# VH-VL binders against Protein PARTING DANCERS homolog (PTD), part 13

Target 1, 248 residues: Protein PARTING DANCERS homolog (PTD), of Oryza sativa subsp. japonica (Rice) (q6l5b5)
Amino acid sequence: MERSTHSTGWTCLPPPPPEPAAPGRGVCAMSTSWRDKQQPSLINFIAAFLAANSYRLNFLSISPDFIFNNGELSVAFIFETNWDCQNEGAVFSRVNMLKRQLKHLYVVVAVPTKEQNESFNRSYHKYGMKLGFPTFVPVTDPEMGFEKIVKIAHALGVCKQQDIISRLKNEREQAVQCTDSFLRVLTSIPGIDNHDANALAQAIGSIEAIAKASKKFILENTDLSTDKAETIVRFFRDPQYYLSPKIN

## First folded at step 3 (VH-VL)

Design i3 (framework fv_ifinatamab)
Fold by ESMFold2-Fast, scan of step 3:
Structure i3 (fold): chain C 248 residues (1-248), chain A 121 residues (1-121), chain B 106 residues (1-106)
Amino acid sequence: as target 1 above (248 residues)
Amino acid sequence: QVQLVQSGAEVKKPGSSVKVSCKASGYTFTDYYMHWVRQAPGQGLEWMGYINPYSGGTKYNEKFKGRVTITADESTSTAYMELSSLRSEDTAVYYCARSEYGFLTDAFDIWGQGTLVTVSS
Amino acid sequence: EIVLTQSPATLSLSPGERATLSCRASQSVSYMHWYQQKPGQAPRPLIYDASNRATGIPARFSGSGSGTDFTLTISSLEPEDFAVYYCQQRSNWPLTFGQGTKVEIK
C-alpha cells in the first residue's frame, strides 16, 4: 500500500524495485560473412576463448563483425584481421556508415608488419580522426586482437552494470531521505518524539493530512495523548508559524 | 523440425509440488535460453523465469518468492520447472518457450504445447 | 515492473475489416513483441521488436510504435485471425505481458 505519498502536496518516491539478479552468461554474435573470410584456426581460437570466458557464440547475418550483448549493453566491433595496404580507405567508409546505427562501436585492426602499421597510421590520420566516437585499437596479432575485443566488451558491461547499481542505490537513498524528511518535520514539533511521528505516519500518512486533522481525529486514529494531539493541532494552526506579522 | 514437447497434465493437492518437463529437439539446446510462462484459465500470460542451459544460470520473477526452480539437463536436452507449495491459484497452463538472448530477435519464437496443472483438494 | 495496458479488451469485427490494437507501457520500452493465441493453443509469435514480422506471418499484420505507445494492425481480417493478441516488453526484468485483446466475430 502507498499510504505515505502525499506529504505537503509532494509525493515521496517509492523505493526502487529490487535490483535484478546478476545477468546470465553473455552472448557474442559473429557475422557469418566475416567468419567465412577468416582462417579456420582463428575461428577455432575465438570459439574456445569465448567458451573459456562464459560467452555463447551465435553466427548471424549482421553488419558489424561482432556484437556482444549481456542484456544491459550491446557493444559492436569491426575486426580487420589483416590490414589491406592496397585499400586504405575501405574500413573508414564502413565505420562511417555503421556509427550512425550503433551507440557503442570499436574498431580493432591487426597490423602484423611495419608496412601495414605505417599504412594504417597514414590512413587513420587522413580519414579516422574525422569519425569522432569510434575508438580504433591497433594490435599486432589477430588472436590478441580478439582477446582485446572480449576485454573491452566485458569492461563496458561491468561499467554499465555499476552505473545501473549506482543509480538504483541513489534512488533508494533519495527515497530514504524523503521518509527521513517527513519524520524530521514531525519531531520538530515540541514534545513529539520518534514514536509519535511514526504513529502519525502509520495512521494518517502525510504532513498535509496531519496539518488538516482535528484533535478528535488524531485521538481516534492514534494512541497519542490528549496533550500531544493538542500540540500538533496548535503547531499547524498557529498563524505565527505560517503568516507574516502585520506591517505598517 | 524445431520442437518443444512438454509432459502431460497433472492434478495436485494444495501444499504439494509439481515438476513439468520440456524436451527440446531440432536445434542446439545450449544456444537458446529456455523460459517458463503460465496462464491461469481465462487469464493472460505471466512470465516465471528462465534458464541458460549452457551455464545453468537462472533468473526468476520475484512474485514466486523462491517457490520456483528451473533446471536443465544438457544430455537429454530437457528443461524442468518445479513449483512448490502449490495453491489453488496456481491452477494454470504452463508453457516452456525458447529465446535467443540477442539484440533484435529475443522474442519467444518456439513454444511448447503447454501443460495443464490443476490444484484442487 | 513495467505494466502493459492493452486496449480495447474486445474487438467485435467482421472478416475484411481493419483491426487496430493498442499496447501502452507504464515506462519507455526498448523492445516490444506481439503474440497471437487461439483457444487451446500455445501463443504464436507475430511481431518482434515493434515492427518486424516473424517467419511465416502474412503481410496483413504490421506493428508500429516506440517509447510507451505501440500498435498492432491487421489490415483485412481473415477468418483465422480471430484470436487473442498479447504484447510483451523486453526492456526490464521481470518480463511482462499485456492483459490481451480479444478479436472476435460479430
Scores: ipSAE 0.006, ipTM 0.391, lowest interface PAE 15.0, mean pLDDT 79

Design i4 (framework fv_ifinatamab)
Fold by ESMFold2-Fast, scan of step 3:
Formats: sequence, C-alpha cells, structure tokens
Structure i4 (fold): chain C 248 residues (1-248), chain A 120 residues (1-120), chain B 106 residues (1-106)
Amino acid sequence: as target 1 above (248 residues)
Amino acid sequence: QVQLVQSGAEVKKPGSSVKVSCKASGYTFTDYYMHWVRQAPGQGLEWMGYINPYSGGTKYNEKFKGRVTITADESTSTAYMELSSLRSEDTAVYYCARYGDSLFYYFDYWGQGTLVTVSS
Amino acid sequence: EIVLTQSPATLSLSPGERATLSCRASQSVSYMHWYQQKPGQAPRPLIYDASNRATGIPARFSGSGSGTDFTLTISSLEPEDFAVYYCQQRSSYPLTFGQGTKVEIK
C-alpha cells in the first residue's frame, strides 16, 4: 500500500511542485585516467545521464575523478566503482591527499555486496576516525553512485552545504554505531582487546556465530591464541561466566 | 565440507572458445569470491581473475582482458570461466579457487583442475 | 605488477634435512602466502600472512619475513614434502605467484 520511496534525505529543499522537466545547468569534467579504467557501458550510462540533466561532459587530466561546476560552485568527487576488500587503505590515502587540496570533496563508493559493505564499514571506522570522518557516500552500484553524484552537485548550488554534510554524517554514524556495538560486546570479554575483536569480526562476522563457534573453529579461522579462543568459548557457554559478578 | 568440483577435460581448436565450470558446495556460495588460476604444462601459477557471486562483479588480469569472461549462477552455486580466441599457449590446467574475504585473504579451497588442450 | 622471484629454482635434499626457500618481491608487500603442489594435484595452502600455518599443516613448516624478503622453512623433510612450492602476494592486483621452487630428493 505504501509508495516505494527513493528519497534519502540528501537534500535540504522541501519537495518542489511536480515539474516534468528541470534542465540542469553546468559542466562536468571526467578524469581521462578514471575513464580508461571503466567499462564502456558505464561511460555510456554517465554520458547519457549527464545529457538528460543538461550537463556538458568534458574529458580532462584531473586529480579527482569528477569536477562539477554549476555556476554557483565547483565540487569534486572520488568515485570508487567497486570496493576492493583486499586493499582497504588505498582509497583513504587518496582521499587524505586530495581533501587537503580541494574545498568541496565527496567520496562515492560502490559496495554492491554484504561483504564489501562490511569491509567498507570496518575500514571507515579504522581510517575515518583518523581523517575526521570525511564525506563518504556508500551506494549499491555504480549507476546509483553516479546518480547520487549528480544529485549532490545540484543540491550544493541550492541547499546549505552544512545540511547535506550533516545528513551524510548522520547516516554514516548510524552505520558505524552498529559496528561499534559488535566490537564493544567482544571487548567486554576479559582479556579480549580491539585487535582480537576485529579479528573475530573479519573471520566470523556475527555475535550469534561467535557464540556458537567451537574452540577449534576459532583457532582455525583466526590468529587468536589458544587461551583467548578458550576464553571466548567459555564466556558464551560456561555458566560460571554468566553467574559470576561482572567487574569492569 | 567445502568442495569445488570442476567440469571435465576439453580439447579445442585454435580460435575457438572454452567454458569451464566450477560447482561449489558445503558453504554459502555468495559469501566468498571465486578466483580462476591457470597453470601451463611445466610452468607456474597465473592469476586470471575473480567474480563476486553475490553482485556478479568481476576483475580480470590485464593479460586476459578482452578474452576472459567469468560468470556465476547463484541458483546452482556454479562459477564459469570462458576463454575465447584460444591459442596453443592457452593449453593449461585451469583451477577455480575460493578466496577468503576475511582477515586471511588466501586461497583456502581449490577445484581439482580442468585440463584444456588447444591443438589442431 | 609485483614480480615474485623464488630461489633456488631447484633444491636437492635428502629426507631429514632442513629446507630453506626464499621469495623476493619487486616491491614491499604486507604479507605473503605459500602453497605446496604435488604432480597432478591442485595447490595446497601451507602458510598465510607470512607466518601462520593453514589448517592441518604440520609444525615442521614455518614462514617468516617482511617487506621484500620472505622465507619458507621445512625443519626436517619428510618423504611427502618433496613437491613444488609457490609464494603469492596479496598486496595489490593483479595477484601474482613466484615461479616456484622444486624440492626434490637427492
């Protein structure tokens, strides 16, 4: 019965009266280096989408992946079209370097799988804190990601930048809090530190699964010591831990 | 238990294509990346590419880009590697291998291998 | 592309002897994996992240190293250990393997 909603709260503007055609005004510069790394089908999608929104597309040698100029301001984007779980630090290093040089920089990251999203969330927690939680925008796929890029570029011209940043930060903080809760439960186990908790998160992934895990499973799937694996098993299964006074 | 079972040996003519299958069992197929690695007779291991079975997202070694296509069928828990424009140099044993997305990130389970012979 | 160079290409030893295999990377890598392969078989994981033994791997196998230099050591060769050994880096794509070291009986 309810309409499918596609509003994410990225904009500070109240819904305008329905308008069938709202021609955008502006220029989009795409990095030639970034272009050459992408599938032709994605480039064709981007070109068609920009044309439909009345943006002129130029190919230039630039450091970010995209720069939009809509007359009111210029905004830059890094666009990671498929999150690399095996090189989690690479994008954050690039962000750190470019953020120092660019007044308005957003990072759009495609995390099409649960594993990629969880990997990104752990990396954002680990590296994002050191960088002051930069404006990262996770999306499900590259096409959605580019649509989000154009939406942000438009909104920055007509909406307070702080409102958009606040909405992005709130969404990100909510996702990070779910990960923090997991880590806090595990670090409450005597002798288990943040490194151990992260190892368990990476290898096993859920409190339910950890609670059901055998000592052998933990030892085979993590680098934890025999003593720590025994402590974890005992914490979830031994009545002594449940009945003992909790001291911390 | 985890098993990766590959299709049988193939003999192909130069210029043709081959499609090798890898059927996974004993785990949730969409939870792990599936990679393809080949080994020519008397040579070492060469990485070809991977697929994320959940999204269908792929990454290929530049050496094979334009000739290799990796796909996955979630309903049958089967990954496929198709190599086109075959040359005699493509004669090799082709392996599928499961790649952990956890802390370890290594090839923990391998298929038995599929020998592809390219000859006239 | 990170190039991995293994040495020696062939190591001829007798059962009971110590084997030391080297793997050198063209660039610094965070961690290295090692695999064992016997004729007609798929590779078997031995060591992951430089020094951790994979499931079911005997204590005689050990790995060490960091940066560009890594070693695989077999403290006392058993008959079943005569095989080809490959190192593999996970620091960047494309994933690469060394050319292999063949450990053969004297």
Scores: ipSAE 0.000, ipTM 0.378, lowest interface PAE 21.6, mean pLDDT 77

Design i5 (from I1 with heavy chain D99G E100K Y104S D105Y; framework fv_ifinatamab)
Fold by ESMFold2-Fast, scan of step 3:
Structure i5 (fold): chain C 248 residues (1-248), chain A 119 residues (1-119), chain B 106 residues (1-106)
Amino acid sequence: as target 1 above (248 residues)
Amino acid sequence: QVQLVQSGAEVKKPGSSVKVSCKASGGTFSSYAMSWVRQAPGQGLEWMGGIIPIFGTAKYNEKFKGRVTITADESTSTAYMELSSLRSEDTAVYYCARGKYSGSYFDYWGQGTLVTVSS
Amino acid sequence: EIVLTQSPATLSLSPGERATLSCRASQSVSYLAWYQQKPGQAPRPLIYDASNRATGIPARFSGSGSGTDFTLTISSLEPEDFAVYYCQQRSNWPLTFGQGTKVEIK
């Protein structure tokens, strides 16, 4: 009836069957207003390309043109499929608005002609070379542009996942090093063994806290003997500094 | 920037097959449709078929169905057209052409490969 | 299949003259392109989606029309414009081309 005619020549091949999302793939939201401005054959290609890459596609009323979310990271895109030489400032005004709302934003611009590329370069120099502005990615056509969008979204998802893994490994290594140092100090105390040191690590957790701990505190928070608790207190409160208690 | 480079001219006997290659450079290969179009001496253009590499699925002109096979190798950015059971009437220049989804036309063409079928 | 009929088969004109080439489809088409071909060369895209100029194509080339009737106009012929011109539809499978119009020097 009122359905848009799609190109039967380029994109009428059956789309691949739906596949489960691969780890790190995720969801792609496409702006309905952006969609309605594009040639239907391009939208059909984008849908098929996303399906082939295990992205689920949703059409939403959103301010950027695309938002990719793979569970680890959300990244937004402005996608200009054909640079408008007669309205050079429009994209940059939109970027100014959206960059304040979005942590990760990329601008992909198709400049298929030399005139469009020169126009874009002049406009970018005038409006786009500012502190805090997002990365601009010029491409020769929309097909290349969309492939760049998917590659950027995927790469950022992988980098975020690697950063999380690296952070967890670093935190684990830091904890191991701190625990090892703690255990070595405590086992240097005569009569204190590795089991005793581990009990103190679990109950109190820091050398400074143990140094300030009373005999009663150690006994109440650990299963250490009275003699061992007294030895620990004496070790950190060297009798050489206090020949007799004058306080309490 | 984008260039399609085809394999060289071939002379074949009737009943044999020919496989023509088309290597894309400069642009992204997988996101474009690749078609094959032939032109007999002194005649017009005739579409044979095409493939979208990311799907691996080809579409053929019914006139050539059963004799033509179009394939693509994304790792080498190369499309292929194989035509079997060759006849003298298959003598033509064979072109590969890249199809855009945006703009909807053949935006780049290979230089053409002359295939001569003679006894 | 959709048949594209181009007319005239041959246009004999001088440089500076206006060329008007017709392409008629046997049924309605939504996507029509025009190509220029010179002897020994691959076709060169001129116009897509009936009226949009392809990259690098001079302003003297224009396309118009819809449905079944389409026109390619060259406002003022340059020496390099003497060539064969083909229309092409991609609205329906199989993709089809017109038989061509030869623009030659008078």
Scores: ipSAE 0.006, ipTM 0.486, lowest interface PAE 10.4, mean pLDDT 80

Design i7 (from I1 with heavy chain S31R D99S E100G S102D G103S Y104K D105G; framework fv_ifinatamab)
Fold by ESMFold2-Fast, scan of step 3:
Structure i7 (fold): chain C 248 residues (1-248), chain A 119 residues (1-119), chain B 106 residues (1-106)
Amino acid sequence: as target 1 above (248 residues)
Amino acid sequence: QVQLVQSGAEVKKPGSSVKVSCKASGGTFSRYAMSWVRQAPGQGLEWMGGIIPIFGTAKYNEKFKGRVTITADESTSTAYMELSSLRSEDTAVYYCARSGYDSKGFDYWGQGTLVTVSS
Amino acid sequence: EIVLTQSPATLSLSPGERATLSCRASQSVSYLAWYQQKPGQAPRPLIYDASNRATGIPARFSGSGSGTDFTLTISSLEPEDFAVYYCQQRSNWPLTFGQGTKVEIK
């Protein structure tokens, strides 16, 4: 198969949201106009999820779809719950307008179907990449998307901003690249099986990023053992070990 | 079956350069390293260097430093060895050989390319 | 660099006899391989990782040793076994070969 820089497949699905850091207390403002366009089941899910995570929910007339405030930081979100293949540029125009007003803006996009995922990736390449800031986060469904929103909002209050940006950048890069190529390359690494390769593809997303990854980064972002992480680092960084393999 | 096929024999003048190719067929090119080994007439085997095609980096024997360049093209499953500033002592048969991370050593070899450096 | 010294330089034997070839390394090596070469041909892999036979290699060929001392044994020479044999280490850069042992008919 042809490899394209912009091609994605179902195997290139965005990773599940990371497990939440300890839930915080704060306020979530939801746009009334956004609320009125959504299905009641999704609004009920959001309300329940916010309550479970100790956020107070307010309905306000605001320009972004959500604003979270945990005391020290305010972070805004645009949340596209069902990507519109017929209007591929609309969200990027909205982002360009809002980024001038907001220090922390994230765009979460639900792409439930393969066709929507491919359409979004094409649009992101054409319109989104030139925006730089804010960060785009594709997700499989609206419920997952909202869970990701809450995790990002909480993490910004307790973690270094650069760590969050690095993780979200890796998730964005994964959505652009096809996992078929990842699986083929990763399974060529001795001792790495299909399960390990899938975990690496999901967590890191690109061969270039894996080749540059530290042992610490692999251990922090995957469930791989210390031995497997070391093998991956040696495979890409130490030609001597590749030509002269070390046995147990 | 895995087969390594090298380019044909060459006659070169001192001071020139030669580029030998090695095309792999069958098996997984990107999983293996490709090395170059030479043998002067009536002499033993000498390792020149190797490349790991998957990440595009090469390792060289210091004896050939500054004169040898090893490259690979994964799209054509072909490895190359270029040797510059040729001397009469570079007259030899040049072999490509593949090796994997599986401890099996150089498991397949090319047929060899005779490079003669004269006049 | 690790120097591999093979002995003897030439081993003159008759078909049916046992051949014992030595390879001594200047430093301890973990990965040692043996290759057979006949005139006009590329080297053929025989033994890898000191004692493991390569695919298709007859049982009469065996390798042994560790550290700095390695041995290739041919239990009963066949006519096609008269060739030059090379040891190789892959433990350290640069990769190195021994100078070869020629097994010739008496």
Scores: ipSAE 0.000, ipTM 0.391, lowest interface PAE 16.2, mean pLDDT 77

Design i8 (framework fv_ifinatamab)
Fold by ESMFold2-Fast, scan of step 3:
Structure i8 (fold): chain C 248 residues (1-248), chain A 120 residues (1-120), chain B 106 residues (1-106)
Amino acid sequence: as target 1 above (248 residues)
Amino acid sequence: QVQLVQSGAEVKKPGSSVKVSCKASGGTFSSYAMSWVRQAPGQGLEWMGGIIPILGTAKYNEKFKGRVTITADESTSTAYMELSSLRSEDTAVYYCARDRYSGTYAFDIWGQGTLVTVSS
Amino acid sequence: EIVLTQSPATLSLSPGERATLSCRASQSVSYLAWYQQKPGQAPRPLIYDASNRATGIPARFSGSGSGTDFTLTISSLEPEDFAVYYCQQYDNWPLTFGQGTKVEIK
């Protein structure tokens, strides 16, 4: 049976948090089927832009059009380089399948003409505004669209790094607060000061363990005096010790 | 040309766990998603879950919630399915199946199947 | 989950006859596949995206339909075509299969 950590004893040393990943860019996977549909000039632009931004480019048979990986985070993109006014629902059907597999998915759509933009807006309101659907990002041309893809990938990487750091700070703060609470309980014992409480924290580590410790164990594992060790033992084993009135 | 080869048949006791392997040949592993589908004797096909190696992400059918774990080792081109807390109802042939990660998602290659028998 | 209902459960025919198998989805789907399974064997892919034949599949097999109603047709049954056939949707999670149609010799 597992013991509760809330009332009869508590542990102030949570498991160490995972180390943050090394900073830097990552790898970009491009769909081979998507690549083969595009003009060579766009592929050349994309390759040059990725190289300029320190991404390694791999060509793979993948379901989204792009996947950016930095080891800790994967971000996927669907990239429609020229919106098809005659098949307004096609991209949304593809999104329905992919959104369930991908935690981070963005859809970038190039709408270079007024007709394409109006067509996309109608389709988006009809099919794209569903709960749980990914963010759609309209752009005026494919080159700017890809620049935006890279910026989104970078921003999410930065946010993930900051989230990890914030989590580490919160865990450190929680450990400090837990230690402070531990020290507060121990210093509530008459005659026990902060130095004594720190010695007990380092040697024994938990209120439950201290409550069960013998006088001999405390003396052997700390530099506390005999009278202080006896005070601690009595405090935990005789709940009336400090509540009983004494005649001077 | 491309094959999925699964580990051999297993007999397990109720309450135990089983881990079935599926090794891909032909250098296709990292480009494709791998799913696990089971078939109880005389019954139809049931999807259990899948893994997308390039994403490092697994997706599970809620019916197997908390009992199934699907993993992949890209260095050996092998996918694994581990099913815990086995019951007699888990007696089935377990298949691995590959989908076309290039946008069709239909299973284009299947393993030969692994019979898992759960009995006392 | 999307439920796929296949009919008939069993289809008894002779070699040379035309087989027509139905698959109905509980809601509209855009991605539907068909598989053939013989006793003791893994399912074999036949059709994907409702109407596209998988690699190596003979021309006598054809798929049709859209929305909620799909059909697999075998124009002239060969002896090796007597098997169980399953439809599968891959439009929504979880992936689901029909209960199967058994095509048996008369």
Scores: ipSAE 0.007, ipTM 0.418, lowest interface PAE 11.5, mean pLDDT 78

Design i9 (from I1 with heavy chain S31K D99T E100P Y101G S102Y G103R Y104D D105Y, light chain S30D; framework fv_ifinatamab)
Fold by ESMFold2-Fast, scan of step 3:
Structure i9 (fold): chain C 248 residues (1-248), chain A 119 residues (1-119), chain B 106 residues (1-106)
Amino acid sequence: as target 1 above (248 residues)
Amino acid sequence: QVQLVQSGAEVKKPGSSVKVSCKASGGTFSKYAMSWVRQAPGQGLEWMGGIIPIFGTAKYNEKFKGRVTITADESTSTAYMELSSLRSEDTAVYYCARTPGYRDYFDYWGQGTLVTVSS
Amino acid sequence: EIVLTQSPATLSLSPGERATLSCRASQSVDYLAWYQQKPGQAPRPLIYDASNRATGIPARFSGSGSGTDFTLTISSLEPEDFAVYYCQQRSNWPLTFGQGTKVEIK
């Protein structure tokens, strides 16, 4: 009987199924601060392009310029629509801060002139290379830059989905009964053997239910001795099993 | 010595689920309790639940009952917190935090994971 | 659940002054800890078991109290001590925190 409402009966659960995919390809969040700095024509292009690619657009107060989420993965972008040759370090400082908060971060930089491209390359070698994790993507114009952002977000979402499916298949094929993990936990209790653990599995069924069980409940529902029932109750309720230096 | 490293920020839709990971390095993972604590923007700290990895025993705050699941993988020294049926009110920084024993405090904390729930 | 009430909500002081922060529990607690939090950072443990300093915590931080009334004292404020402070109990489930006391520059 499962009376536990806390869902922790087994120590070996298969990985959860992938989260349901968002309707369409996913959701794109655009920074309101970034939006307000851009030309209206670019914002209109972005909105139309996202709609054409089945992304829902939300305007939010966020630290990166864009965050894409397809249910499986969140990918963040910094989008510099016109490289500033006079303030070459600003973008890299912002990237250094944001990379600590974000697992996936890309920096897309529009360098429409030869001077801007050369300036960016010098800054990247001076500041950008040591940042490692974030990928820098130079583009020739903002519209092409945003198309690249959407392509990257979509490709990463597809790759993540395939990785999850492959991992789930491998784990299921190698999975033994979760009962084996249950038995391992119970037989780790001094004096409890495989026969005792199987009796507890048949009668009570879950680790959490056993952990909450009274000595009387164990004795009434199993053929375990009073000494073994007491050992089990003590194991799950003794403060020493929290490994406090003050209790030991 | 001990370090807790959490997964990266997430943006989620209302009604979806999020799963945050916390990998422990240094020290003993299996015998120590690992808790999850959240903090909404500008607000205080709220305990969600915790697990003792070697026993598989989790405890949850009643406020999250039915929506939160805390698990641990001893082989990778990683704890997980999954929160389902997300609401805008779930927007917060989520921390994992370790306690060495019943009479002790949260001695090591992860860096935090920002979860934004937006429609 | 045990409710922890911290007072004052805000404490405005100058460097060198003594700070006294209170935490009152709705029922008796045996295990009370204090944490410091600065903007953008995870909480930092200061005091555990009401009066014991955590590893690396300067002697100017001290905790006292028992039962329902607990106090965190900073004997002489340093510039780095201006932060939000939280008390926390581990006596009963669910674990609970106080609402915080902000120690700010006058």
Scores: ipSAE 0.000, ipTM 0.365, lowest interface PAE 20.0, mean pLDDT 77

Design n1 (framework fv_namilumab)
Fold by ESMFold2-Fast, scan of step 3:
Order: sequence, then structure tokens, then C-alpha cells
Structure n1 (fold): chain C 248 residues (1-248), chain A 119 residues (1-119), chain B 107 residues (1-107)
Amino acid sequence: as target 1 above (248 residues)
Amino acid sequence: QVQLVQSGAEVKKPGASVKVSCKAFGYTFTRYYLHWVRQAPGQGLEWVGWINPDSGDTNYAQKFQGRVTMTRDTSISTAYMELSRLRSDDTAVYYCARDLRYSGSFDYWGQGTMVTVSS
Amino acid sequence: DIQMTQSPSSVSASVGDRVTIACRASQSISDYLNWYQQRPGKAPQLLIYAASSLQSGVPSRFSGSGSGTDFTLTINSLQPEDFATYYCQQSYDTPYTFGGGTKLEIK
């Protein structure tokens, strides 16, 4: 009765240790296709500005134009460096595609001329003011636009880092309690000790998955004896044997 | 503990396809890009491509474009690399490796999957 | 594509020796250079990233230097576990490319 060997809503696992903060603010990935469309002077400005703000710049073939990672949070940007009055809908189609894939997305648009600004405003009111669409940030030139990108990325990282630290502390406390609960459920099975329970936790990881596991699956993924594997299978398939109260 | 665990060795005939899996443990699967790197017997390392597990976005080395497909299943923290129209020179150990935060530096590697292509 | 060239292809050394391995890029890659260690039958392990930054958990006897096209990995006071193959890798642009490797052998 294997549907999915590792699907579960009952698992409590210790959270992974937090990654140490990178030296400086973090990492910025720039789209190679976006880079190749820009003037060399703008790329030089971006590289210098990122270095001045302690971001490591990397070039990747990514779908958005920029992704910033400053520890625990990633934020993506679409950066239109010169608004195209002849193709007003193109950026919004791209935004609609990418917003489905990215949790944190901002769109920065350079509108150097009055005509471009008016064109952008018409397009934004027609296409951009939809539920679920990201924040659009108009700017007067590409250099100022990139400075704005870095400010947004930094601000979001600072705020979310605080939330993440608090969440990780709570998760550690819950994981300790859940691990104890997990081990208690498994060791309530006759003949199963703490060593066996830990082997099952590491190999399979969840009460739901263990309950659905075949004898063959347990034997292939653990060092448990044939007798112990059979006992576990019987325990979860026999309603009388699975009467242990649910532990917090 | 951060760990990447790959599927077992495969033996394929020329023209067949192979699909290698890489299951992530000990970190949030969607937070790190995963790369695939191969190594032919007695040879050096060759980059195949990467996948963003959060978005499903991929980037492949041009040499493999049209033959490689990278996918993931976030519900089981598993990434896949499928290589089609196999040739004898595709015989290699295939590694998955975690990107150190968009840096193109690979901080944790899977144990490798030996793919042998022979007639 | 950026081509990476390592020298030497192999080097014989004794425990306690200072060993240097060179890596050259076909074009400037600034400091976007990583070093890996691969022991026989095992996956590579990251030693150094950004040309000179030591990966956490890696012994301080390993150090990296260089910028532009010329890079060096140095192992000060070689230990028995250091006999392995070493690879440089550029992370400046895709496709990411590796050097041919340097096999470090017991003398």
C-alpha cells in the first residue's frame, strides 16, 4: 500500500541549523541575457555599486533580471531600463508568468522621458493594477533604479531575518517536543526500542509514512530485523495495536 | 545534517534515456539551487546545468541542450536529471550538488550515480 | 566558454611539505574561483570559494590567492588525508568550467 513513501502531515523533525550570515550583505545574481542587452557603462555602475554595498555579484541564466539572497530571504526583480512605448504589454505578460513562480518579486521601470512615463502610467492602469500583481516602482533613470533595487533588497532582508530567527527558535522548541512524541509512538510498538525508533526516523522520517510502509520497504531502508519489520507493519495494520493516544 | 542522496547505478544502451534522482535532507529544499556535474571514468568534472527547486527554473550547458531535462518534486524534496539519446561518451558518475546561495560554488554533493552506456 | 588550465597535472610530496597548485583562466574572472578536493571514490568537497574564502570546517592549512586569470591553492604542512585530486572551477559565467585536476601523490 505504498502511494508515496515519504508523504506526511504527522512528521516532527529537528529544523536544520541556520546558515551563518555571509560576509557583507549577501549575493546578487544578474541575468546573463539581461546583462547582454545593457550598455557596458550601466553594468560597470551596477558592479561598483554592489561592491560598495558588500554584495557579491554572480552571473546566471535566471528568469527574472536580478535575485538577491541576503541569508534567509530571496527577492527577485524585473528591471526595465528603458520603457518601450511600442510594446506596452510585454513587461506585464512577463510579470504574470514570473509572479506565479516567485514569492517575492518587484518590478522597477525606468521612464526617462515624459512620453515614456505617460505610456507606462496608461499601461500600469490597464494591465498592472490586478490582484496578486507585485509592486511596480517607476524611476527616472537606470542608475537610480538599481540603487532602489538594492535598498528594497536590503530592507526586506533585515525585516525578514528578525522574523526567521524568532521562527527558528520556536521550531527548535516544537521539534524537541515532536521528536520525543515521535519516539514515544514508535517505542510503544512491542519490541521496538529507542535505537530502532531513531533508525525509522532517519530512514523514513514520519509516522504516516511508517504506518503505510511495507515490510520490504522497512527492510530495504533500515537495519531492522525481519521480525521487527513485521511487528511494525502488523502494529499499524491492526486497529487494536494502534490505540496509542496522539501525542503533542 | 545536510545530505544529498542519489539513486543507484544505471546501465543503459545507446539511444536510451536515464533519470537520476537526488533527495535533499537537513535543509529547506526550495532555498538552494541544485546543480548537476558529471565525471567520466578517469576524467575531470563537467557542469551539466542547474535547477531552482522553488520555481522549477532551469539552465543547461549548451552541449546538453535538447537532451537534458531537470525537474523537481517539492513534496518529497527530490530533484531529477533526465538525459536522453544516450551515447557511449555519456558514461560517467553524475553528481547533484547544492549551490552556495547563487554563487556557483557547490558546498554539498550527493554521493554520485554511475551511469554506464554500452552496447 | 571560459577554459581553466591547472598545473601541474600531478605532484609528489611528503607529509609536512608545502604544496602549491596553479590555475589559469582563459579570460579575466575577477575572484570568481573555487577549489575542490576529491578523494578516490568520493564526491568532491568545497575547500575555497571567491578565490580566497575558506569554507567552514576546512583546515586553515588550505589557502587560496589570486585574481583575474592567475590563481593558486596552497597547502601548508601537508597531512596524510590531503593526498587527493584538486580541481579549480570558475563561477564567473555559465557554463561553469573546471580545471583538469591536480593529483597529489605520496612521494
Scores: ipSAE 0.018, ipTM 0.532, lowest interface PAE 7.7, mean pLDDT 82

